# Ledger of designs, part 63: VH-VL binders against o27280

Target 1, 266 residues: o27280
Amino acid sequence: MDSMNVPEVLEIKRIVEESESVKTFIFSWDFRREVRPGQFVMVWDFRDEKPMSVSLIDPVRSEIGISIRRVGEFTDRVHGLSEGDLLGIRGPYGRGFELMGRDILLVGGGIGMAPLAALADEATARGMRVDALVAARTADELLFLDRLEAAGVNISTCTDDGSCGFKGFAHERLLTLEENHDMAAVCGPEPMMFQVMRILDERDVPAQLSLERYMKCAVGICGQCCLDDTGFRVCAEGPVFWSQELSRVREFGRYRRDPAGRRVPW

## First folded at step 19 (VH-VL)

Design Cg5
Fold by OpenDDE, fold request of step 23:
Structure Cg5 (fold): chain C 266 residues (1-266), chain A 118 residues (1-118), chain B 112 residues (1-112)
Amino acid sequence: as target 1 above (266 residues)
Amino acid sequence: EVQLLESGGGLVQPGGSLRLSCAASGFTFRDYAMSWVRQAPGKGLEWVSAITGRGGVTYYADSVKGRFTISRDNSKNTLYLQMNSLRAEDTAVYYCARKSNYGSFDYWGQGTMVTVSS
Amino acid sequence: QSVLTQPPSVSGAPGQRVTISCTGSSSNIGWGYSVHWYQQLPGTAPKLLIYYNTNRPSGVPDRFSGSKSGTSASLAITGLQAEDEADYYCQSYDYSLSSSKVFGGGTKLTVL
């Protein structure tokens, strides 16, 4: 248990280029340490540490995958790594997704598809029907399509520019889908999640949403990822929340706090 | 054409039980969440219960929790409402309604009257 | 009392414009949930009139229109006709009420 908080230095076994800006780093994993879709790990490049969602859970190969989008200095460095290079990994942390019912709708935007891809695998393995609405700005930014299809997931795509699937945003595409599901899992840009959540609520579809916030400790002590009013810590009570929980979070869909604790708009 | 037809209403004493049915046709029943909405005589509409298309999740108004059970048989295209421990305040016309993809109730049955009286 | 507030009654002469208000709060309409409207003719089941704030189902005349702003919604009926005499209900969602749909108290429209 104590070992969970100590970064384990792991060799990058494989790197999968998911898109121009997203790579999946695959590591050997001891599955005596349970990991669930929706949980995250802290990735340490021996200079800085960042939380990353687990996007692949493969007990057969004893591997996990972490998908990382190139968005800043840390991720730039990580994207410069090669197979055989080392990273520190500690975790997993946080509350993952819960599966219920017989069918699930996944709604993902951009890198938000990372945890949902892992969830899709689990749901499929359990014999659930999985539908996925995959959103991105352009076709070349759509993630995990081949993987999802191979898993038997029914995919609907939408792109801002219409280069693939529905032209528009995820919530707009969702409104055109008539089928309802027993539950939904949502992850992506928070404005997207906010809109999708309302639609799902109105459809009587229980929804879990994964939030992204600045995290430092990942163990619920520093408070950097604390959500206003509720006191929810994204690293401890989240990052996966039920829609009912998020309805009480004032900042949800409205703003976030930066590393300095300042409110910044989405 | 979408059709919903309620049945099972009637007169029952307080503490009694009734089971309502709603026969659906004209659409793929399993793809739609269904709800029961009731209307007391001379009063407004009140949502009672809902169930997802596949029947995996159910919802209840606080006023009926623990007493009513919503279910569905997709092989028969039928929605049910088992009402136990009925009270006088449960007296109403009960409508089955289909939930649209926009969250509205786009189709309603004609309703079945439930009267709870001594 | 209903979570959504409607006037108990409105009236108008044939050909006139009438509006029915639906006032909610920050936990329903104001939170961004959609508003739907239903028409209930005397002795009949409710019928969907407006869905998702402003949209008309097929068969609903364009003289019916819906709008939403802030914590309130409104149903407007232009060119009022005798057949429009009915009860009208707004409906939305409220996250504070255990994921329950909420209806307005209903408005009785009388055509004079």
Scores: ipSAE 0.887, ipTM 0.931, lowest interface PAE 0.5, mean pLDDT 95
Fold by ESMFold2, fold request of step 20:
Structure Cg5 (fold): chain C 266 residues (1-266), chain A 118 residues (1-118), chain B 112 residues (1-112)
Amino acid sequence: as target 1 above (266 residues)
Amino acid sequence: EVQLLESGGGLVQPGGSLRLSCAASGFTFRDYAMSWVRQAPGKGLEWVSAITGRGGVTYYADSVKGRFTISRDNSKNTLYLQMNSLRAEDTAVYYCARKSNYGSFDYWGQGTMVTVSS
Amino acid sequence: QSVLTQPPSVSGAPGQRVTISCTGSSSNIGWGYSVHWYQQLPGTAPKLLIYYNTNRPSGVPDRFSGSKSGTSASLAITGLQAEDEADYYCQSYDYSLSSSKVFGGGTKLTVL
């Protein structure tokens, strides 16, 4: 009963509009199914099923939150739902972030802040100092700023167009930040993550980075989420990887593969 | 303004121990990763060990792993290197170096000489 | 045994231009990691000369310049002066080594 491989049909308890294009869907959750920041779930709208990051893990209210950016037909349908409507959820799956040391730097681009917001809550509850570099194309897409501020996170922002904070890319802002950290957690567009990882490697900051790849089974048997050169399965060995694991993956930050296995640029 | 001053070097027999110190001033010490880099007489530079700004993570070259321990006391602005089970091959000038946000070693101390000889 | 190869020595007359090469591989410079350069005058500590491939720290004259292409980097010194006689080291990061912070073997520059 209630195997993680079979979707559980859950009622949408609340919907939070995080931006014009991002909503967080909140469900009641039985925490006998443990959830860690950086793990993902498969969301089923009774027509299709897609992996989504967990952005809220709240055992006190028995709630889980899933943040979804509207980018296509599946996410358009999900964004059209209301409180009380149903979705199927299976999981959680994958390897989450591990916390270490006394302070952490979060570097998030766009929707990539979703799993990092969950991690920030855990890190602050553990008594760690948390700094966040929150990046987006424009100010309206900077996610979770009020939530992070309320949790006591020290925030730096950057936007491609300069509408809020530093004008430029996340890695450019990172180069102007002098404070060294015991670890970093990174999630966002893969080209951003590549540049951020290079800088963190060179600074002696151990980093964990969360990847996104095409998935079908989510339990490691179909091979659709494999990375070139290593055979790592994003759904089983990831989605969170250490920087030293990713440095050996030639495709990381350089290209991706479509479902037919062809190389395509980022 | 940035100053790094090593001390604690000297002559020691193989199998012996030494503790190096590096006094830092002119910058917010806890915000920077620090390294030890050594140079054997007449030889090139070799990175030895590193520690993160808050001290939570340490790194070691394979040549010293298990024998050397890096640490820092941010309340005293001091970096340390405990060197145990010393070998003749550890004979070198040991430099304290600051890691920049670009990954370079932007400031170096004057070095302290360690001689391991029987 | 350095994975970054430099010529053991180079020489030039005062006023001339010299270059010092630093040759790496796909796991360091070729992967995209930065190259930094250090000058070490006889009997002194190394000094940062070039960082992040091309940048000069404050106080380094603009006659020192750096470049990076493919798996290699180069340090150029124009208007060579007697005071430039020193050892020069490149430095990068190599993901394939457990001791990832790597220096080149060094190049002794002789001013004739």
Scores: ipSAE 0.841, ipTM 0.940, lowest interface PAE 0.7, mean pLDDT 90
Fold by ESMFold2, fold request of step 20:
Structure Cg5 (fold): chain C 266 residues (1-266), chain A 118 residues (1-118), chain B 112 residues (1-112)
Amino acid sequence: as target 1 above (266 residues)
Amino acid sequence: EVQLLESGGGLVQPGGSLRLSCAASGFTFRDYAMSWVRQAPGKGLEWVSAITGRGGVTYYADSVKGRFTISRDNSKNTLYLQMNSLRAEDTAVYYCARKSNYGSFDYWGQGTMVTVSS
Amino acid sequence: QSVLTQPPSVSGAPGQRVTISCTGSSSNIGWGYSVHWYQQLPGTAPKLLIYYNTNRPSGVPDRFSGSKSGTSASLAITGLQAEDEADYYCQSYDYSLSSSKVFGGGTKLTVL
């Protein structure tokens, strides 16, 4: 494969603690390798390699940020690193979000707000009106609120337990919002995305949704990221899909696959 | 009170053009997607076209694609339907309808009649 | 012909109960899209009667009720009154069609 498929070893320049469980790792980046919101990178800790979404794209400071939630052994090890420590990064890969129209609704659940925060920066820079529905289980897990507010984004929040904003699920909050938009971008837990997609379809709002699937190669060769019934490779044709592309996919929102490829319920 | 008032219907020969308008009041027009829905004499309802609240995205039924153009002027609270290359099957009452946040058409105008005949 | 199938007509006497069915498929109601119902009195524009499967707008009496199950939906009218004589349409969304906002063919309700 080409030189883009070998991880470049980069020094962690800064670490931002976004919450108790989420850190943003900032690296110097040569933007001759363009990065677009919704694309991902493969992060290598010299033992294992996982796809991570880019949450900060800053060509002025020549920096990218990668937000990582602590959820298992790999992410526990990465969260234990300090400024000056090294990680391997290859990419970017995948199809990012496309912006169109005059306004956009962002709907993010948990760590799914990471790629949407990057998109919000691009959308506001293009002069679009940006509304964001930021969802989490509880208030201290709401991500990027201050950053979004500083960017001029109009924020609605919801928490499962009602500790901040609307009490309930993201799709329930969405049903109480009357404002229509030219487009939406959605990222979060797949059951949430399925419910949000159906509502947006019915409201005549075209939506792009970012999927997570198991990956090895990240360039579409190994087949590990395939979606049932379509053969779409999340790493090549996605991870961002239009809602119309996903409506043909029976597995979306219905079940998931483990790393061995077995179907498991949500 | 929400009001939608269609105008611009009439008799047109096949191949002709007509422009429908819908004046909206009683709500924040730019916050709502709008649609045209038609009903041929003695027939049921057929969705024709939709436009997002800020006007950035439009949708068309296959039966009218390439011939009809939906648009809106949010400064005048007005929805439009430009109808070109009209056919006899376009004969119908045309309704302006507001899309709710639940996906229903919650308010309708009185309709304007379009007749395509020689 | 219509994506959503309704009976062409239904009748009932004053005070009785009638039910109007709306049968769809896996790409619309069966996918999980909501169903809305409209009443069209003779010579008038349609009016929203039931939205999001079961909800009634303000001013719609509770003798009108909606339900959805599987690929189908149903409108029930109890305590039938002469003023209920109208055409009734169901409406949903179908992801497989470019004409994605779909109506049933309509049901003429006659009050005997």
Scores: ipSAE 0.826, ipTM 0.938, lowest interface PAE 0.8, mean pLDDT 90

Design Cg5
Fold by ESMFold2, fold request of step 20:
Structure Cg5 (fold): chain C 266 residues (1-266), chain A 118 residues (1-118), chain B 112 residues (1-112)
Amino acid sequence: as target 1 above (266 residues)
Amino acid sequence: EVQLLESGGGLVQPGGSLRLSCAASGFTFRDYAMSWVRQAPGKGLEWVSAITGRGGVTYYADSVKGRFTISRDNSKNTLYLQMNSLRAEDTAVYYCARKSNYGSFDYWGQGTMVTVSS
Amino acid sequence: QSVLTQPPSVSGAPGQRVTISCTGSSSNIGWGYSVHWYQQLPGTAPKLLIYYNTNRPSGVPDRFSGSKSGTSASLAITGLQAEDEADYYCQSYDYSLSSSKVFGGGTKLTVL
């Protein structure tokens, strides 16, 4: 394995509080190891290791940002860290988003906006027109709005409770948007992604969707990130998949697996 | 009012070429994906090709892939279908159709007839 | 040939109710893709009749209605009129096909 397959211990350079529950941890990064939007890193707190979204890719400042939502014991510990504290980072891993065409629609739910924020920066730098549909349960949970606006992204918002923008789910908002796009990139809760994928398929908009699955090795050898029916390894063939790849995956949007491997509904 | 007007049909020999045009008006053309749908005499509807609103992505039915090229000129509000290596089975009325945000074909032209015979 | 199966023909007398079925599979209607319906009057282009399973475009009479259940969809026409004599096509999306925009084979409605 090369040096990207073992954790490097890195100092937290800055912490940005994106919301009450989401922080972005910024590290120095040597960009001879390329990072593409949609790839992931494994974050090691010296006790456990979890895959995390890269939300900032800044080769000018030699920085990456990793956005982490507080959802459990591991992320609670990481959220308790300060600038100057250490984390292990290995990666990047996986297949990132591919940009094509002249415009792109981003559809992000919650923390799913993290990899899409990185993609928005790349798309705007290439001169693409970028629209983003940013979804959350409440206005306070909408992520990266100021950053997207500063990048020249055209933002539509939706919130489950209607506190900002369209009241409802992302796919319901999408049905009210008439503008067709050359491509879309989608990341968020899997039930949301399933509904959005169907609409984009029917609109003739090619879509790439970023999945999350349990990971251990992150290099494709342990099989823990495999999808039912296809054998796709999320850490190697994904986490970003084209919609036609996911349409053949029986589990997508229908169920997930708990740590014991049991099927449970979303 | 949305209007779609096809032109360029006619009689052509097998192996020949034609270019179809569809003039669009009454809507922001670049915001909509467009398709060609054909109907052979006495037969049903068959989707042929699609192109995204900004023209960055194209789709083709297997029956025409490699022979037909869809394109659009958004400055002229015009959709095109370049048909090469024409075969007898390509004989049909060709319709220009607009794709809605719900995935339906919400507006159709009146069609232009293409006849491929020797 | 089409993955969406429609009866080749149906008939009814003026004033009657007629139903046209559209039977698909797990890779199209059963996956959750929408069903749209088109009316094609003799010698004319198709016209959108029902979209997104149940919605009527402006100007379509309320005697036309659509429904979807499981892997199938239906178009119902009540109060049948002479001008309803036409071909009717369902349309959906099938992720398993390269030609993913699929039309049913069509149903000729005859008003007796």
Scores: ipSAE 0.806, ipTM 0.928, lowest interface PAE 0.9, mean pLDDT 90
Fold by OpenDDE, look of step 19:
Structure Cg5 (fold): chain C 266 residues (1-266), chain A 118 residues (1-118), chain B 112 residues (1-112)
Amino acid sequence: as target 1 above (266 residues)
Amino acid sequence: EVQLLESGGGLVQPGGSLRLSCAASGFTFRDYAMSWVRQAPGKGLEWVSAITGRGGVTYYADSVKGRFTISRDNSKNTLYLQMNSLRAEDTAVYYCARKSNYGSFDYWGQGTMVTVSS
Amino acid sequence: QSVLTQPPSVSGAPGQRVTISCTGSSSNIGWGYSVHWYQQLPGTAPKLLIYYNTNRPSGVPDRFSGSKSGTSASLAITGLQAEDEADYYCQSYDYSLSSSKVFGGGTKLTVL
C-alpha cells in the first residue's frame, strides 16, 4: 500500500456494458487493502481524476468493479478505453454502508445502484433478505437487474415513463409497498433521496444514504465537498450518512456547491 | 378485516411490572411496523414505542427508555410491551397501532387500561 | 406541551364549516414530513381520518379535507354534523426528537 495515496496504475481486466451510458470496469485487486460497499475510489486517466463508487467486490476472484456513467469529457475518455488499457486508481476512501437487522431495502436511482449492488452482494452473503427498488428514467437505464436477481434479491422496478414496472418516481413506488424493513440503503439523485428518506423515517426504517458532491482531494483536506452547516466532508465523514445526520444538513435535497463553490439548486 | 386486540392491562403499584399483548389478524403481520400509543385519562395521545416488521429495530420515547421493552412474535401474530419500573405518570390507556405505508397509524386496537397507583 | 400545537376546542353549528389548525416547526411539518389526522369519538379508540396531508381513507366522507403549508397543517370539516363531535389529533414526525412520532395536543369539536 502506498502511504502517499498515489494512484496505482492498473490494467482494465474486463469491461461490462451495463447500459448504453454505463460501463463497469473490472480490475485485479489486492484485498490486503480492504474495501467496503459505499466507499469510493479516485479514478485517474492521466489527465483528470474523478471519484467513482465501487460496484463490485469479489474476494474470490480478487477483483473489484467500478461503474461509470458517461456524463462529460472525463467519462467520455474512459468509456473509449478497452480491455488491457490502463487507469490510475487510488483509495478506497470514505465511510461505507453498515448492515444491521435481518432484512434490508435498497432504493437506487440510475448510477446510484452502483454502490448498492455491492452492498446487495454482502447482505445476501450474510444471509439477509434483500429487497431492491430500482429506479430509472427508462427501462434501458435500469442497472444490475440480472446481477441482483442472480444474487437472490427481490426486485421492484419503477421508471419515469412507465416503460418498466411502476410508472413514476422511486418515492411514489415506495409509498405503494406494504413491506417494512429493518434498515434501508439509498443512493441516487438527491431529490429522490430526500423524498425517500422522509418516507423511511415516517415508517420507522433506519436509513443510510450515499451523497454525491464535487470532490478534489478525497482525504478531507481541500473542503470542496463540505456540507452546510455541519462541516461534514462527504469524502471523509461520508459519502454514506445516516438519516439522522442528514437531517442536520441544510443543503441536503435543496442545493449543492459547484466547482467554484457557488450554490446550485437541484 | 384488520383487527388488533390488546390485553394485559390492570392495576399495579409503583415500581411494579406489567406485560401488554396485542393480537393481530387480517393482514401479514411481519410486513408491518407496529407501535404502542398511550393516552392518559382526559389527556392527549402520546407515542410510546415502535418496532420494525421483522423485529430487528426498536424505538422508544424518552419518557420510557430503559424501562419499557417492545417485542413481537411473528409466528403468533402478537406484539408485546414489557413495562418495568412503572410510575404514576404511566397510567393510561395503551393502544396497539399498525404503521401504514404512508407513515400513519391506519388501524388501532380498542386499548387496554394500565393504572399505576399505590 | 405537545410538539404540534392545536387549539384546545372549536365549535360550530350543524351545516357550518369548521377548521382545526396544527402548528409545527422546521423540524417536523416544515421539514417536509407528512401530517395525518385522527378522529376519536367519545369512549372509543382513535380512527385515521386523513393520511399523508390530504388523502381520505375509504369510508371517510369528502366533507373532511386536509391541507399543509409551511410549518402548519389544517383540517377542514364542511357541512358539520352532530356525529362529528369528537376529539381530533394531528400527527407527524420530528427528526430532532430521536425519530419520534409526534401528536398535537388534540382539539375538542363541539357541535352546537
Scores: ipSAE 0.866, ipTM 0.923, lowest interface PAE 0.6, mean pLDDT 95
Fold by OpenDDE, fold request of step 20:
Order: C-alpha cells, then structure tokens, then sequence
Structure Cg5 (fold): chain C 266 residues (1-266), chain A 118 residues (1-118), chain B 112 residues (1-112)
C-alpha cells in the first residue's frame, strides 16, 4: 500500500451532536490534500477501520467533519470518544459529486444527508440554488436542518411517521414536488435511492447517487465492494455514480453483499 | 388551463432548416421539463428531444443528435426546436409536450407539420 | 422496431372488454420504470390516458385501467364505446437507449 494511504492520527477538534444517534467529528485538515463532497475517508480507531463520508468541508477554518451514526461496535466505540481524543484518518477516497447547472435537488435519507450537506455548502458557495428533500423515519432523525437552512437551502422534509413534514417516503414526497431541477444528488437507504432514481430518470433530471457497500482497502484492490455484473468498485469508481451507471448494476436497490460476500436483501 | 401551441412548421428542402416554437400558458413554465415528440404520417410516436425546466440540460434522440437543438426562453414561456440538415425521414407532425411529475407527457400541443421534400 | 411491443390492432364490439398489451424488457418496464398510456383520436394529438402504471388523469373514465407486471403492461377498456376507436400508445423509460423515452408501436382499436 502506498505510504500516502497510511492513516494520519488526528485529534478530534470538536464534536457536534447532530441527533441522538449521529455525531459529527471535526478535525483539522491540510487542504493541500483536496477533498470533495461525496468522497469518503477511512476512519481507524486503532482496532477497526470503516469508511465514512465527509460531511463538512471548511477551507476557511481548515477543518473537515465526519458524521457517524451509531450502528455497531465500531461506531459505539467512536461515539464514546471525546474532544481531544485521537482517530486515524486516511483518504480521501472515491469519486465525489459533480455539480452542474444552476440548481440542484438533494435527496437524502438519514445519515445519507452527510455527504449531501457538504455538497450543499459547495453548491451554495457557487451560487447555485439548492433544494433539499430531507427524509428520515422520525423527526428526531432528520439531520442538518439548521445547517442547511443557514446555508440558504430550501428544505422539504418527510418522515415515515409524519412527525415532521410530509408523511411518507422520499420518493412519494418527490412525486408531489413540481419543480424540475438541472440535476440531483441522492444519498440514503438504497431502496429509497432506487425509487428516487427512477422518478428522476423519468423526469429527465440527471442524478448522481452515492452507494454504500462493505469496504476494506478503499483503493480498488481487494474487490470487496465490487458491484455485480459491472465490476464497479464502490471505493474506486464510486461511491458516487451517475444514474446511467447504476441502471446497469444488478444489485442496485435489490440486494447487497455482506462482509462474507453473501447476498443479503435490503 | 394548460395550453401548448406549436408553430414554425412547413415545407423545406432536404438539407434545409426550420425553427419550431411552442408557446406555453396556464402553468409555471420553468418548473417543467419539456419535450418534442414527432409522428411521421401514418406512423407511431417518436421522442425527439427534451430540456429541463431551467434549461440547463438537454437530451436528444440519436436520430436527431447533432442536427437539432432544443432550447427554451422561460421569460417568454416558449420552447424551441432548431432543426438543421433536415432529411426526408424528419417529415412528421411535431408535438411539444410537458413532462409531468410522474414522467408522463400530461399535456400536448396540437402539433405542427414539417415536410421535408425535394 | 419499437422498443415496446404492442399489437398492431385490436377490435371489439360496443360494451365489450378489450385489452392492449405492451411488452418491454428488463431495461425498461422490467427494470421498474413507469408505464404511461396515450389515446390518439383520428386527426388529433395524443392525450394522456393512464400515467404511472395505473392512474387516471382527471376526465378519463374509470372504464380505462392500466396494469403492469414483470416486463409488460396492459391497458384494459371495459364497456367499449364507439368513441374509443383510436390509436393507443404505451410509453416508458429505457436506460439502455440514448433516447431513453420509448413508445410502443401503437395499437389501432376498432369498435365493430
């Protein structure tokens, strides 16, 4: 492995409580190393390593943020950390989002809003109009609303239980929105992304979607994150894909591979 | 009431050019993607071109790519189709159609006839 | 030639039920893209008849219904009336084609 891929031990500068289950860990970052929304880093807690999307890119403060949802042993350990504690970070990796046009629609579900929040910042900085459809199971799980609002993003919310905004799923809410955007960026549960992509395709809206797969090397070598029938490596060719690319991916929206390589449903 | 009205059709020689227009009313024009769909005499429907609501992205069928240009002026609520290097096989009634939120063409104009003949 | 295959013609007597099939593939209907149906009366522009597989726009009688299964879709017309004599087109999206928007070849419905 390239020496540049050795994790850099970084101090947690700040921790932002996004929700009950999501924290954003902020690190000082040398922006001589370019990072783009949609890219991910490998986070090493000196016991295990996991890919995490970059949710904050702040060149002014020379900081990046990584939003992590508590979902397992690794994330439990990370959530137990405090400001001043250390983590290993290597990256960034993968293909990030590409912005085009004058306006963009962001469709995010749960922690999927992490990379989209970073994208929103970039888009607004470029003078684009940004609309965001933020989805979650419940109101308490909606992420980055204040941040997005502060950035000038037009927000529409939907929750499965109707506790905030539209009651229903993101794709259902999307069908009720009349505006036709120049492009869309989508990230969240894959079933959501699948439904959203179909709608966007049918609406003639170019869409980029960020996939999540089990990942080990992050450098396109091990093949653990390969997508069936295409050979796409999520870490190398992705995690951001165009809808046209994902249309050819048999797995997309249908199943995924677990760490053992077995097909498992979503 | 949503209305779409095509104009600009006519007789043209092969290799010639025409510019079609579609005047839209009764809805917020910029919020909707628009398409051109054509129908040759006695034949079926063929999608020709599409443009996003804000006009930032355009699409073309392979049969017209490089020859046709779709555009729109949202300040005038007008859709355009510049047709260059016209061929006999381009002879058809050209419809402008609005793309609905569901991906269907929910409103169509009455069409304008384009005849390419030597 | 058409990406979506329709029967060239169907016929029925007034009051009968007729069905028009629209057969696609794994890259369009089978992929999960929506199917829409259009009615084109003689000498007129197409009109949206069914959208998003099964939905009827305002003004479309409930005797028109759409369905989708697997790689195919179907338009059913019950209580056939003389005014239903027209051409019917199915439409969907295909990721494998540059055109993306695909129409069936059309079906001429004759009311006997």
Amino acid sequence: as target 1 above (266 residues)
Amino acid sequence: EVQLLESGGGLVQPGGSLRLSCAASGFTFRDYAMSWVRQAPGKGLEWVSAITGRGGVTYYADSVKGRFTISRDNSKNTLYLQMNSLRAEDTAVYYCARKSNYGSFDYWGQGTMVTVSS
Amino acid sequence: QSVLTQPPSVSGAPGQRVTISCTGSSSNIGWGYSVHWYQQLPGTAPKLLIYYNTNRPSGVPDRFSGSKSGTSASLAITGLQAEDEADYYCQSYDYSLSSSKVFGGGTKLTVL
Scores: ipSAE 0.914, ipTM 0.951, lowest interface PAE 0.5, mean pLDDT 95

